VH-VL binders against IMP cyclohydrolase (purO). Designs and how they scored, part 1

All scores and structures are predictions.

Target 1, 198 residues: IMP cyclohydrolase (purO), of Methanopyrus kandleri (q8tz52)
Amino acid sequence: MYVGRFLLAGKLEDGTPIAVYGVCSRSFSDRRIEVREGAAFVVPEDPSYITENPYVTYTCARIVDEFLVLTNGAQTDPIADKLESGVPPREALVSVTFAMDYEHDEYNTPRISLITDGETFWLGRVAPEEVYFRVMKPKDGEGYLLSVYGEYAEVPSKPNMTLDREDPLECDPVPSFEHYVCSVIARHDGGRWSLEAR
Positions, changes and structure headers below are counted from each chain's first letter, unless a header gives other numbers; antibody chains are not in Kabat numbers.
F, E and O are the ipSAE of ESMFold2-Fast, ESMFold2 and OpenDDE, as the mean of both directions, binder to target and target to binder. V2 is 0.75 times the mean of E and O plus 0.25 times the DockQ between their complexes.
[cut] marks letters that were taken out.
Atom coordinates printed by the task and the answers are left out, and those that the model quotes come from them; centres of patches stay.

## First folded at step 6 (VH-VL; framework fv_flanvotumab)

Design d0 (from b5 with heavy chain H99Y)
Fold by ESMFold2-Fast, scan of step 6:
Structure d0 (fold): chain C 198 residues (1-198), chain A 122 residues (1-122), chain B 108 residues (1-108)
Amino acid sequence: as target 1 above (198 residues)
Amino acid sequence: QVQLVQSGSELKKPGASVKISCKASGYTFTKYAMNWVRQAPGQGLESMGWINTYTGKPTYAQGFTGRFVFSMDTSVSTAYLQISSLKAEDTAIYYCARYKGDFYETDWFDPWGQGTLVTVSS
Amino acid sequence: EIVLTQSPATLSLSPGERATLSCRASQSVRSYLAWYQQKPGQAPRLLIYDASNRATGIPARFSGSGSGTDFTLTISSLEPEDFAVYYCQQYSNWPPYTFGQGTKLEIK
C-alpha cells in the first residue's frame, strides 16, 4: 500500500515508548534522514544538494526536555520552540499545525504532527475538509498509525496496530508499505528519547 | 495556464554541440521535476531522465550518461538539455515535460513542450 | 526495468466503432499507469492517469481500466480526430519511467 509519509506511535510489548516518522516516495527516493544533537532532518542523499527550500530539506524530529516532536514538514521547529517556551503540548501541537494549514499543492497534502512525553501521545492531522487532533495513552503493545495517504489517513480513535516486534518497522502493516525511503525511530530508553536514522 | 515553450529546431554537424531550452510559465517552476523525452524519426517515446528543480540534481537514464547534461535557471524558469559531441544517431525530436503529481510525488507528464527537432547531418 | 508491451501494434477501424487498446507490464505497476495520445507533428497529450482517471478536457468517450499488469484504454465511439498513436507509461518505480512501444490507430 502507498502511504506517502507516516507517523507511528505507541508502546512496545515490554513497555518501551516508541515513535517513528517515515518517508515513502515514488519520485523522490534520493533522500535520507540525518540525526544531529536531538534533532532529525530529511535531506538529499547527496549533501551538496541541500537547500533551504522546505519541500526538500526540513526538520522531521526534535527532542525538547521530556518531549519528542515528529512531523511531516516545516511545523516541527515551531512546535518544538513552543514546547521549549513552556507552552503545553496540546496547545503547541494544535495551534501550530492548524495555523500552518495543509500544503496548498495539487493534492492539498495534509500536515501530520505528533508530540509525546512517553506516556501521553498527541496526534493531529490538518486537511482541507478536516481538522482532527487526539490525545492518547497507549498500553503495552498498542500502536497508533497515521499516514498522509491510504487506509491510515485518518487519526485513529483507538489502537490500529500491534507493536509485537522490537523493531517497529517490522510490525504489520509497515512492511507492506510501497516505496519506502527512510525513517527516524525514536525510543524512550534509559529515561530519555534517542533517535536512530533508518 | 501552465505552458512549456521550447527553443527552435537545430541543424548541426557531427561533433558539434547543441543546447535546447524549455521555458515554463503559469506555475511555480521549482515545485515539479522536469523530464526529457526523445523521439527518433518514426520511433516511439524514450525517457532520457529528469532534473529535480528544487535541488538542480539531474538523473539520467542508462543510455544518456556522458554527452547529455540537464541543467536549469530558476531566475527565468527554464530547463536546459545540452548534447555534446553530436552523432547522427542523436537526430530526434526532444521534448521537455513536467512531472505532475502531489507535493512529495511527480508521476505523469503534463504539460509537454512542443518539441525541438535536432538534425545531425554532414 | 519494467517493460510495457502494447497490443495490437496497429488497429484499423472506422469512425463510430469502439477501440480497445491493451498495455501489459512485465511486473505489477499497481495503478501507476498513464495513457497518452500523439498526433502527427504534435507533442503527446495526457489522456488518462492512475489507470482510470480522465485528464482535464479529455472527452468522455475515452476511458481507462485495469490494475497490476493488465491495462486497457477504450474509446467508445471513434471520432476522426482520434486516429493517432497511443502510448502507455508506468511510474511505479522511480525515474526513468518507461513507455510502451505504441499502438497506431488508423482509418480502415
Scores: ipSAE 0.013, ipTM 0.573, lowest interface PAE 7.9, mean pLDDT 87

Design d1 (from d0 with heavy chain K31S)
Fold by ESMFold2-Fast, scan of step 6:
Structure d1 (fold): chain C 198 residues (1-198), chain A 122 residues (1-122), chain B 108 residues (1-108)
Amino acid sequence: as target 1 above (198 residues)
Amino acid sequence: QVQLVQSGSELKKPGASVKISCKASGYTFTSYAMNWVRQAPGQGLESMGWINTYTGKPTYAQGFTGRFVFSMDTSVSTAYLQISSLKAEDTAIYYCARYKGDFYETDWFDPWGQGTLVTVSS
Amino acid sequence: EIVLTQSPATLSLSPGERATLSCRASQSVRSYLAWYQQKPGQAPRLLIYDASNRATGIPARFSGSGSGTDFTLTISSLEPEDFAVYYCQQYSNWPPYTFGQGTKLEIK
């Protein structure tokens, strides 16, 4: 199945909070994720090509205090900045993602955004057909999957996947995603979030 | 509204070079990949490859590496195809075509440029 | 690479008749198949995408069907302007995407 971009969040069976932002692309497979000091960036695989376009190089993950922010675009930094200034997660997520609205391009591309402190997960999607935000508290082994396109393009009201493997990318249905390019995996271990590029 | 306009026909001798332009209008140029398609006289459509308009990185189909170069200029929303060391077998109509990008589930070609005839003869 | 084979190479029919054009893929392309019409001296025109969705402005007499490896383009009642070459194109694997060799629809 083709999903475009996806957010995966929840707790592994051992209780470890995790979240993933993943990139699937039919046309633009020459990208990777770079992790630098509490942030992750989607970047061109070859930096010698044109890099001034912010749609190619954007922040997809930020760690601010106890909070992790994952999104599919330009909303990552404004959300993180609000958290850093003391705005509560619900208000930071809703106000930024809604005000920025879906991309007014030919595809009306949805924005998907996640904030988590490892216990509570705030997930939102803004699209022409709907605006939906939800607060979730997963139990061990419970996962929430939200994609831009496909079968998982609705903010789930209950866990919609099981995190029954140590590698979240190996948990169904993730291995079935077409045209996978790259991802950032966030784990909350040792009392702090850590980021890993894949 | 959404439109691709290509440069005019070219008549070249073997060994010369040609550069074809494809100017986009009515949409955000960097949001969609640009594909190049060749059609030799009386023949079908042959995909040559595409250029990522975000990064400028070209991807060539087998058989179109070396003499063929895809490039672009974001400031004028234009993609380019350059063919060096022209051969008689390069005689064809060359089309640019947009295909759906990064966030779309499918990648068909729409719109198409009107085509540029390149004739290579001695 | 995925090879698309169109049949017949040439189809001779009269206006008012039903045309059925086939496209077969060497491996599954799921529903990631498009159909194009090309008239002499013109660029190809998108007719059908995702195997069965009609593109904007395309008359209702054009329809597409099929999935996996076997696809059909149907024109329910031919008009004079429908006599052209038709190409299928797959976009199921990583680009570059491939075209069939074309079916020429000609007046009987």
Scores: ipSAE 0.012, ipTM 0.539, lowest interface PAE 8.9, mean pLDDT 86

Design d10 (from d0 with heavy chain D102H)
Fold by ESMFold2-Fast, scan of step 6:
Structure d10 (fold): chain C 198 residues (1-198), chain A 122 residues (1-122), chain B 108 residues (1-108)
Amino acid sequence: as target 1 above (198 residues)
Amino acid sequence: QVQLVQSGSELKKPGASVKISCKASGYTFTKYAMNWVRQAPGQGLESMGWINTYTGKPTYAQGFTGRFVFSMDTSVSTAYLQISSLKAEDTAIYYCARYKGHFYETDWFDPWGQGTLVTVSS
Amino acid sequence: EIVLTQSPATLSLSPGERATLSCRASQSVRSYLAWYQQKPGQAPRLLIYDASNRATGIPARFSGSGSGTDFTLTISSLEPEDFAVYYCQQYSNWPPYTFGQGTKLEIK
């Protein structure tokens, strides 16, 4: 199945909080994730083409205090800045994602955003026909999957996947995603969030 | 507003080479990939491949490797198709077309260049 | 390789009539299908993307439907300028993508 971009969040069976931002792309397979001190960036594999152009590079992950922010675009930094300024997670997520609205490109691309402190997960989607935000507290083994396109393009009201494997990318339905390019996997080790590029 | 303008028709002998240009205007050249499509006389559309305009990396369809080279010059917002060792079977109209899609995907084509007729005859 | 088969090869109708053009894929392309119009001596023009979404500037008389392997382009009431060749194109797999062989819509 083709999903475009996706967010995966929840707890592994051993209770470890995790979250993933993933990129699936038919045309732009020449991308990677770069992790740098509490942040992750989607960048071209060839660094000579790194520019300020948001279709070339953007921040997909930020860690602020106990919070992790994952999004599919330019809303990552404003959300993280709100959290850093003491704005509560729900307000930071809803106000920024809604105010920035879906991408006003020719195809009105949805904006998807996630905040988590490892216990509570705030997930949202803004699209032309839908504005939906949910607060969730997953139990061990419960996952929430939200994509831009396809079967998972609706913010789930209940867990919609099982995190029954150590590697979240191996948990169904992720292995069935077409044209996987790269992802950032975030794990909470009890002390802080850590980011891993894949 | 948004348009692709191609170079003029070419008449070549077998064994020669040709370089077709496709100049983009009205949008950010590096935001969208550029595709090349061939249409032989009286035939349908055949995708040849595409070039990623921000990395410069070309991807060729089966049958269009070797003699065909996609390149670009971002300073003049222009994509190029070069065909070497021309054969009579290369006689066709060659179109450039901008890839459009959700996010940064290359899915469908809009707009198209006007086409460049390449005739290969002895 | 996904093969797209269009039918009929030629459709002869009069202005004011409804045209129905078919495109069948050799395997599921979900909704990843576009339709193009090509007039003699002109470049193709995008009409429909994602099976049913009209492109900017395309008249409301053009509509697309279908999913999986069977797709239809409908022109509700033909105008003289609609007589052209129509192509479907899939983008379900890796690029480069494939086109159907075309349906020629001609005046009766």
Scores: ipSAE 0.013, ipTM 0.560, lowest interface PAE 8.0, mean pLDDT 87

Design d11 (from d0 with heavy chain D102K)
Fold by ESMFold2-Fast, scan of step 6:
Structure d11 (fold): chain C 198 residues (1-198), chain A 122 residues (1-122), chain B 108 residues (1-108)
Amino acid sequence: as target 1 above (198 residues)
Amino acid sequence: QVQLVQSGSELKKPGASVKISCKASGYTFTKYAMNWVRQAPGQGLESMGWINTYTGKPTYAQGFTGRFVFSMDTSVSTAYLQISSLKAEDTAIYYCARYKGKFYETDWFDPWGQGTLVTVSS
Amino acid sequence: EIVLTQSPATLSLSPGERATLSCRASQSVRSYLAWYQQKPGQAPRLLIYDASNRATGIPARFSGSGSGTDFTLTISSLEPEDFAVYYCQQYSNWPPYTFGQGTKLEIK
């Protein structure tokens, strides 16, 4: 199945909070994720093409205090900045994602955004035909999957996947995703978030 | 006004080379891959391959490696097709076309350039 | 590579009639199929994408249907300007993508 971009959030069976931002692409497979000091960036595989243009390279993950922010675009940094300034998660997520709106390009690309402190997960999606924001508290083994295209392109009201494996990328339906390119996996271990590029 | 404008027709002798340009306007050049499509006289459409405008990496369809080179210049929003060691069977209209799709994907072709006729004859 | 077979090769109809054009894929392309119209001396023009979505500016008389391996382009009532060659194109796997051989719609 083809999903484009996806967010995965929840708790592993051992109770470890996790979240994933993943990239699937047929034509732009020359991308990778680079992790630096509490942040992750989607960048070209060839470093000579890294630019200041947010479409060409963008922040997909930020850690601010107890909070992790994952998104599919330019909203990551403004959301993280609001959290850093003391704005509560719901207000930071909703105000930024809605104000930036879906991409008013030829694709009308939805914005998908996630904030979590390891216990509470705030998930949002803004698209031309819908605006959804949801607060979720997953139990051990429960996952929430949101993609920009396909079967998972709606903010789930209940867990829609089981995190029954140590590696969240091995949990169904993720192995069935076509044209996987890269991802960042965030784990909440020992009271702090850590990021791993895949 | 999203459009692709190609260079004019070319008449070449066998063994010569030709370089066709395709200038994009009205959109961000690096957001969309650029395709090249060939149409021989009286024939259908044949995909030659594409260039990733984000990285500059070309991908060629079977039969179009070696003599065919895709390149680009981001500073002028232009893609190029170069054909070396021209043969009579290279006589065709060559189109550039922008890949378009949902959610930053490349799927269908829109818009198309007007086409460049390359005639190879002695 | 995925091979697209269009039928018929030539379809002769009169204005006002309904045209039905077929495109069959050698393996499933899901809904990753587009239709193009090409008039003599002109570049192709996008009509339909994702099997059934009309492109901007395309008249309502054009519709697409199908999924998997069997696809149909329908023109409900032919206008004089609709007589052209029609191509299907799949984008189901890695580019470069493939086109069908075309169906010529002509006046008779």
Scores: ipSAE 0.012, ipTM 0.576, lowest interface PAE 8.6, mean pLDDT 87

Design d12 (from d0 with heavy chain D102P)
Fold by ESMFold2-Fast, scan of step 6:
Structure d12 (fold): chain C 198 residues (1-198), chain A 122 residues (1-122), chain B 108 residues (1-108)
Amino acid sequence: as target 1 above (198 residues)
Amino acid sequence: QVQLVQSGSELKKPGASVKISCKASGYTFTKYAMNWVRQAPGQGLESMGWINTYTGKPTYAQGFTGRFVFSMDTSVSTAYLQISSLKAEDTAIYYCARYKGPFYETDWFDPWGQGTLVTVSS
Amino acid sequence: EIVLTQSPATLSLSPGERATLSCRASQSVRSYLAWYQQKPGQAPRLLIYDASNRATGIPARFSGSGSGTDFTLTISSLEPEDFAVYYCQQYSNWPPYTFGQGTKLEIK
């Protein structure tokens, strides 16, 4: 099953809040995620090709206070900046993702965005046919999966996966994703978010 | 709009080299990979390989290593195919074609350049 | 490498008839198959991608079907401009991707 970029959010069976941003790509496997304190970046494997071009190298994760932001593009930093300025999550996510709109080219790639404080999860998607936003409060073991393409390309109205394994990448349907490249896994320890590149 | 424009026809002697250009316009060059396709006279389409426009890394199909070099120049949104030590069997129309790079996730070819005829004789 | 076999090599039909072109893969390509049309002296043109999705600007008479190893391109009612060579292409796994040998659709 091919999904493109995806967001996975919820709580593990033990109550640990988690979120994942993942990259699947039919063409290129020579990218990775680089984590530094409070942020994660999609970058090429070869450091000499790192550029300021937001279509190539972008921030996919930011931690601001109690909030984690995960997105598939250039909207990550503006969302995080609004949160840092005290703008509430709903307004930060909706205003930025809506204003940036889907990518305007032949394929009209959707923007997908997530904010969470570990209890509440704000998910949004902007595509040519829809602008959708939902607030979710998962229970232990409940997961929400949103992808750019495929059968998970709509913001779910209820949990659409079970987080029954410690490694969220091993929870169905993630192992069935074709052309997996890299991901960042975020875990909440009760005090703060931590990021792990995969 | 989105288009690929290739350099003009080349007439070369055996042993010479040729460098074909493919200039992209109407989209972000580094967002999409560039593929090269050969079509010998009266024959079908043969994929030669592709270049990652972000990393500059070429990938060659079996049979297209050594004498064939894919390169690019992001500053002018142009991909290049160089063939060294030309042989008569290199006579063909060479096409460039876009397919999606890492962020858009499509691998079919659209658009195509108009083709560049390379003739190697005498 | 995945080999694509197209049949027939040549299909002779008249305008108004239905054309059915076959493409068979040596192993499963799932739905990662495209169809291209090439007219003499022109570059190939994308018709169908992901086995069944019609590309922008392609007339409704063109349709694609199939999955796995067996794929079909159908032209419901041939127009004069449809007489051309048709190629299938697989893009399962990583590039470079392979093409079929082509089916020539001609008037006879």
Scores: ipSAE 0.005, ipTM 0.508, lowest interface PAE 10.8, mean pLDDT 86

Design d13 (from d0 with heavy chain G101S)
Fold by ESMFold2-Fast, scan of step 6:
Structure d13 (fold): chain C 198 residues (1-198), chain A 122 residues (1-122), chain B 108 residues (1-108)
Amino acid sequence: as target 1 above (198 residues)
Amino acid sequence: QVQLVQSGSELKKPGASVKISCKASGYTFTKYAMNWVRQAPGQGLESMGWINTYTGKPTYAQGFTGRFVFSMDTSVSTAYLQISSLKAEDTAIYYCARYKSDFYETDWFDPWGQGTLVTVSS
Amino acid sequence: EIVLTQSPATLSLSPGERATLSCRASQSVRSYLAWYQQKPGQAPRLLIYDASNRATGIPARFSGSGSGTDFTLTISSLEPEDFAVYYCQQYSNWPPYTFGQGTKLEIK
């Protein structure tokens, strides 16, 4: 199945909180994730193109205090900035994602956003015909999957996947995603978030 | 308004080179790949390949490597096709066409440029 | 490389008749197939994408069907402006994507 971008959030069976932002793309497979100092960026694979077109790089992950922010676009930094300023997670997520609205391109591409402190997960989606924000507190082994397109393009009201493997990318239905390009995996271990590019 | 506008027709001698432009407007140039399609007189459509407008990396179909070069300039939202060492067999209408980038479940060619006729004769 | 074979090469019909055009792929393209119309002196025009979805502004008389390797474009009642060359195109595998050789729809 083709999902475009996806967010995965929950707890592994051993209780470790995790979250993933993943990129699937038919047309642009030459991207990668770069992790730097508590942040992750979607960048072109070719460094020379980054120099020529710096404006096409965007932040997909930020760690601010106890919070992790993952999104599919330009809303990552404003959300993180609000959290750093002491704005509560729900307000930071809802106000920024809604104000930036879905992209007014040919497909009215939805914005998807996630904030988590490792125990509570705030997930949102803004699209032309729907605006959904939910707070979730997953149990061990429970996962929440939200994508831009496909059968997971609705903010789930209950866990919609099982995190029964140590590697969240190996948990169904992730291995079935078409045209996978790259992802950032976040793990909350010992009271802090860490980021890993895949 | 989304559109692609190509440069005008060219008449060249064998061995010369030609550079065709395709200027995009009405959308974010780097969000969609640009395809090149050739149509020889009285023949069908033949995909030549595409250029990733996000990275600038070209992908060529078999038969279009070597003499053919895809390039672009994001500052003017323009893609280019250069053909070197022209042969009579290169006589054709060359089209540029946009296809979707990521966030779309499906890809297809829309819009198309109006086409550029390249005639190679001595 | 996936090869698309269109049939018939030429289809001669009168206005008001139904046209059925075939496109066969050498291997499965799932539903990632588009149909284009080209009139003399013009660039191709998108008609159908994802095998069965009509593009914006395309009349309801145009419909597409099929999946995997066998696809059909149907024009339920031909209008004079529909006499043109039709191409199928797959976008299932790696670019560059391939086209069929075309079916010419002509009057009689």
Scores: ipSAE 0.027, ipTM 0.605, lowest interface PAE 7.7, mean pLDDT 87

Design d14 (from d0 with heavy chain G101P)
Fold by ESMFold2-Fast, scan of step 6:
Structure d14 (fold): chain C 198 residues (1-198), chain A 122 residues (1-122), chain B 108 residues (1-108)
Amino acid sequence: as target 1 above (198 residues)
Amino acid sequence: QVQLVQSGSELKKPGASVKISCKASGYTFTKYAMNWVRQAPGQGLESMGWINTYTGKPTYAQGFTGRFVFSMDTSVSTAYLQISSLKAEDTAIYYCARYKPDFYETDWFDPWGQGTLVTVSS
Amino acid sequence: EIVLTQSPATLSLSPGERATLSCRASQSVRSYLAWYQQKPGQAPRLLIYDASNRATGIPARFSGSGSGTDFTLTISSLEPEDFAVYYCQQYSNWPPYTFGQGTKLEIK
C-alpha cells in the first residue's frame, strides 16, 4: 500500500515510548534523514546538493526538553519554538498546525504533526475536508499510525497497530508500505529522547 | 500565476538539431520535476521521460535515448529538450509538464506548457 | 511495459447526455491512474488523479472510478465545451508513464 508520509507513535511491549516519522515516495527515492544535535532533517542523499536548494530540506524532528516533535513539513520548527517558550503541547500543536493549514498546492497536501513527552501523545491532521486533533495515552504494545494517504489517512480514535517487535518498522503494517525511502525513529530510554536515522 | 511557457515553432531540415525551451514561473523551479511529452500530428500523447530539476538527472523512456537530451538552467528557471539528427518522424508538438518532486510528489502532470511544434521537412 | 487500452475510440453524443469512457490496463496499476482532457489546439488538462480524485477547478460533473485494471471516466451531463479527446495515464511504475490512445468525444 502507498501511504506517502507517516507518523507512528506508541509504546513497545516493554513500555518504551517510541515515535517514527517515515517517508515513502513513488518518484523521489534520493532522500535520507540526517540527525544533528536533537533534530532530524530530510535531505538529499547526495550531500553536494544540500546547499543548492534549501527548499527541498526540512526539519522533521526536534527535541525540546522532555518533548519530541515530529511533522511532515515546515510546522516542525514553529511548534518546537512554542514549546521552548513555554506554550503547552496541545496549544502549540493545534495553533501552529491549524494556522499553517494544509498546503494550498495542486495536491491540497495534509499536514500531520505529533508532540509527545513519552507518556502523552498529541497527534493532529489538517486537510481540506477535516481537522482532527487527539490526545492519546497508549498502553504497552499499543501503536497509533497516521499517514497522508491510503488506509491510515485518518487520526485514529483507538490503537490501530500492535508494537510487538523491538523494531517499529517491522511491526505490521509498516513492512507492507510501498516505495519506502527513509525514516527517523525516536526512542525514550530512561527519561531522554534519542533519534536514529534509517 | 503558475505557468510553463515554451519556445516558438521550429521548421528544420532532416539532420539538423533543435533545442526547445520551457520556462517556469510562479513557483520554485527546483521543487518540481519537468516531464516531456510528444504528440505526433493526429496521434495521442507519448511520454518521453523527465528531469529531476534539483539534481539535474534525466530519465528517458525507451525509444528516447541517444538523440534526445533533457537539460536545465536553474538561473533562468528553464528546462530544455534537445533533439539531434532530426528525422521526419520527429515532426510533432512537444510539451513540457510538471509534477511535485518533494514531500508529496505525485506522478500526474499539471500544469502543461502550451506546446512547441517542430516540423522536419526539406 | 504497461499498455493502456481506451474504449470506445470515438463516442458520439449530444449535450445533456451521460458519457462513460473506459480505460483498461494490461496489468494492475492499483489506483495510480490519471485522466486528461485535450481540446483542439490546446495542451492537455488534468481532470482526475489517483483514479477518483478530481483536480482543482474541475467541474463536479466529471468523476472517475475503478482500481487495478479497469477504470472509468464519467461525465454526468455533457456541456458543449466537454467535446474533446480524453486520455488515461498510468504511473504505477516510473518510467515509463504510459498513456492510452485516447477517446474522442464528438457531437452527434
Scores: ipSAE 0.010, ipTM 0.496, lowest interface PAE 9.8, mean pLDDT 86

Design d15 (from d0 with heavy chain G101Y D102G)
Fold by ESMFold2-Fast, scan of step 6:
Structure d15 (fold): chain C 198 residues (1-198), chain A 122 residues (1-122), chain B 108 residues (1-108)
Amino acid sequence: as target 1 above (198 residues)
Amino acid sequence: QVQLVQSGSELKKPGASVKISCKASGYTFTKYAMNWVRQAPGQGLESMGWINTYTGKPTYAQGFTGRFVFSMDTSVSTAYLQISSLKAEDTAIYYCARYKYGFYETDWFDPWGQGTLVTVSS
Amino acid sequence: EIVLTQSPATLSLSPGERATLSCRASQSVRSYLAWYQQKPGQAPRLLIYDASNRATGIPARFSGSGSGTDFTLTISSLEPEDFAVYYCQQYSNWPPYTFGQGTKLEIK
């Protein structure tokens, strides 16, 4: 199944909070994720072209105090900046994602955004046909999956996957995703978030 | 208005070189890759490859390496196809077509340039 | 490489009739298939993408269906302007993309 970008959030069976931002692309597999100083960036494989083009390089993850922010685009930094300024998570997520709206190109690409403090997860999607924002508190083993396209392109009202493996990318249905390119996996251990590029 | 405008038809002798232009307007040139497609007289469409308009990196389909060169000039929002050592079998209409690259990826071609006829004859 | 075979090579019909054009792939392309129309002396025009989605500005009489290896383009009631060559294209692999050889829709 082709999903485009996806967000995966929840708790492993041992209670560890996790979140994943993943990139699937039919045409452009020449990208990777770089992690630097509490942030993660989608970048081209050729490092000589990273610095100047905002359509090639964007921030997909930021850690601000106890909060992790994961999104599929330019909304990551404004959301993180609001959290750093003391704006509550729901207000930061909803106001920025909604105001930036879906991309008004010929394909009307949806925006998907996530904030979490490890116990509470705020998830949103803005598209032409729908606007959904939801607050969730997963139990051990419960996962929430949201994608730009396909079967998971709707903010789930209940857990829609089981995090029954240590590696969240090995939990169904993630292995069935077509044209997987890269991801960032965030884990909350010892009172703080850590980021791992895959 | 998003459009691609190509240079006019060319009549060349075998062994000569030709350089076809494709000028983009109505959008940010560097946000979208440019594809090249060939159509020989009475034949179908044949993909030649594409160029990343931000980096300038070309990618050629099998059979279009060597004599064919994709290039671009960001200052005038124009992509170029150069064919060297022209042969009679290069006689065709050459099209440019836009392809999205980066964050908002798409996998189909839209819009297309109007085409440039290259005739190689002695 | 994935080979796309279009049938028939030529389809002769009259205005008002329904046209059904076939495109078969040598291996599964899922839904990663587009249809283009080319009129004499003109560049190709995108009609359908992702097997069944109509492009902006394309009349409702055009529809696409299918998945995997078998795809169909249907024109429900032919207009005089619809007599053209139609190409399918797969983008399951990049690059190069593969086009079918084309189906010529001609007036009977």
Scores: ipSAE 0.006, ipTM 0.526, lowest interface PAE 9.9, mean pLDDT 86

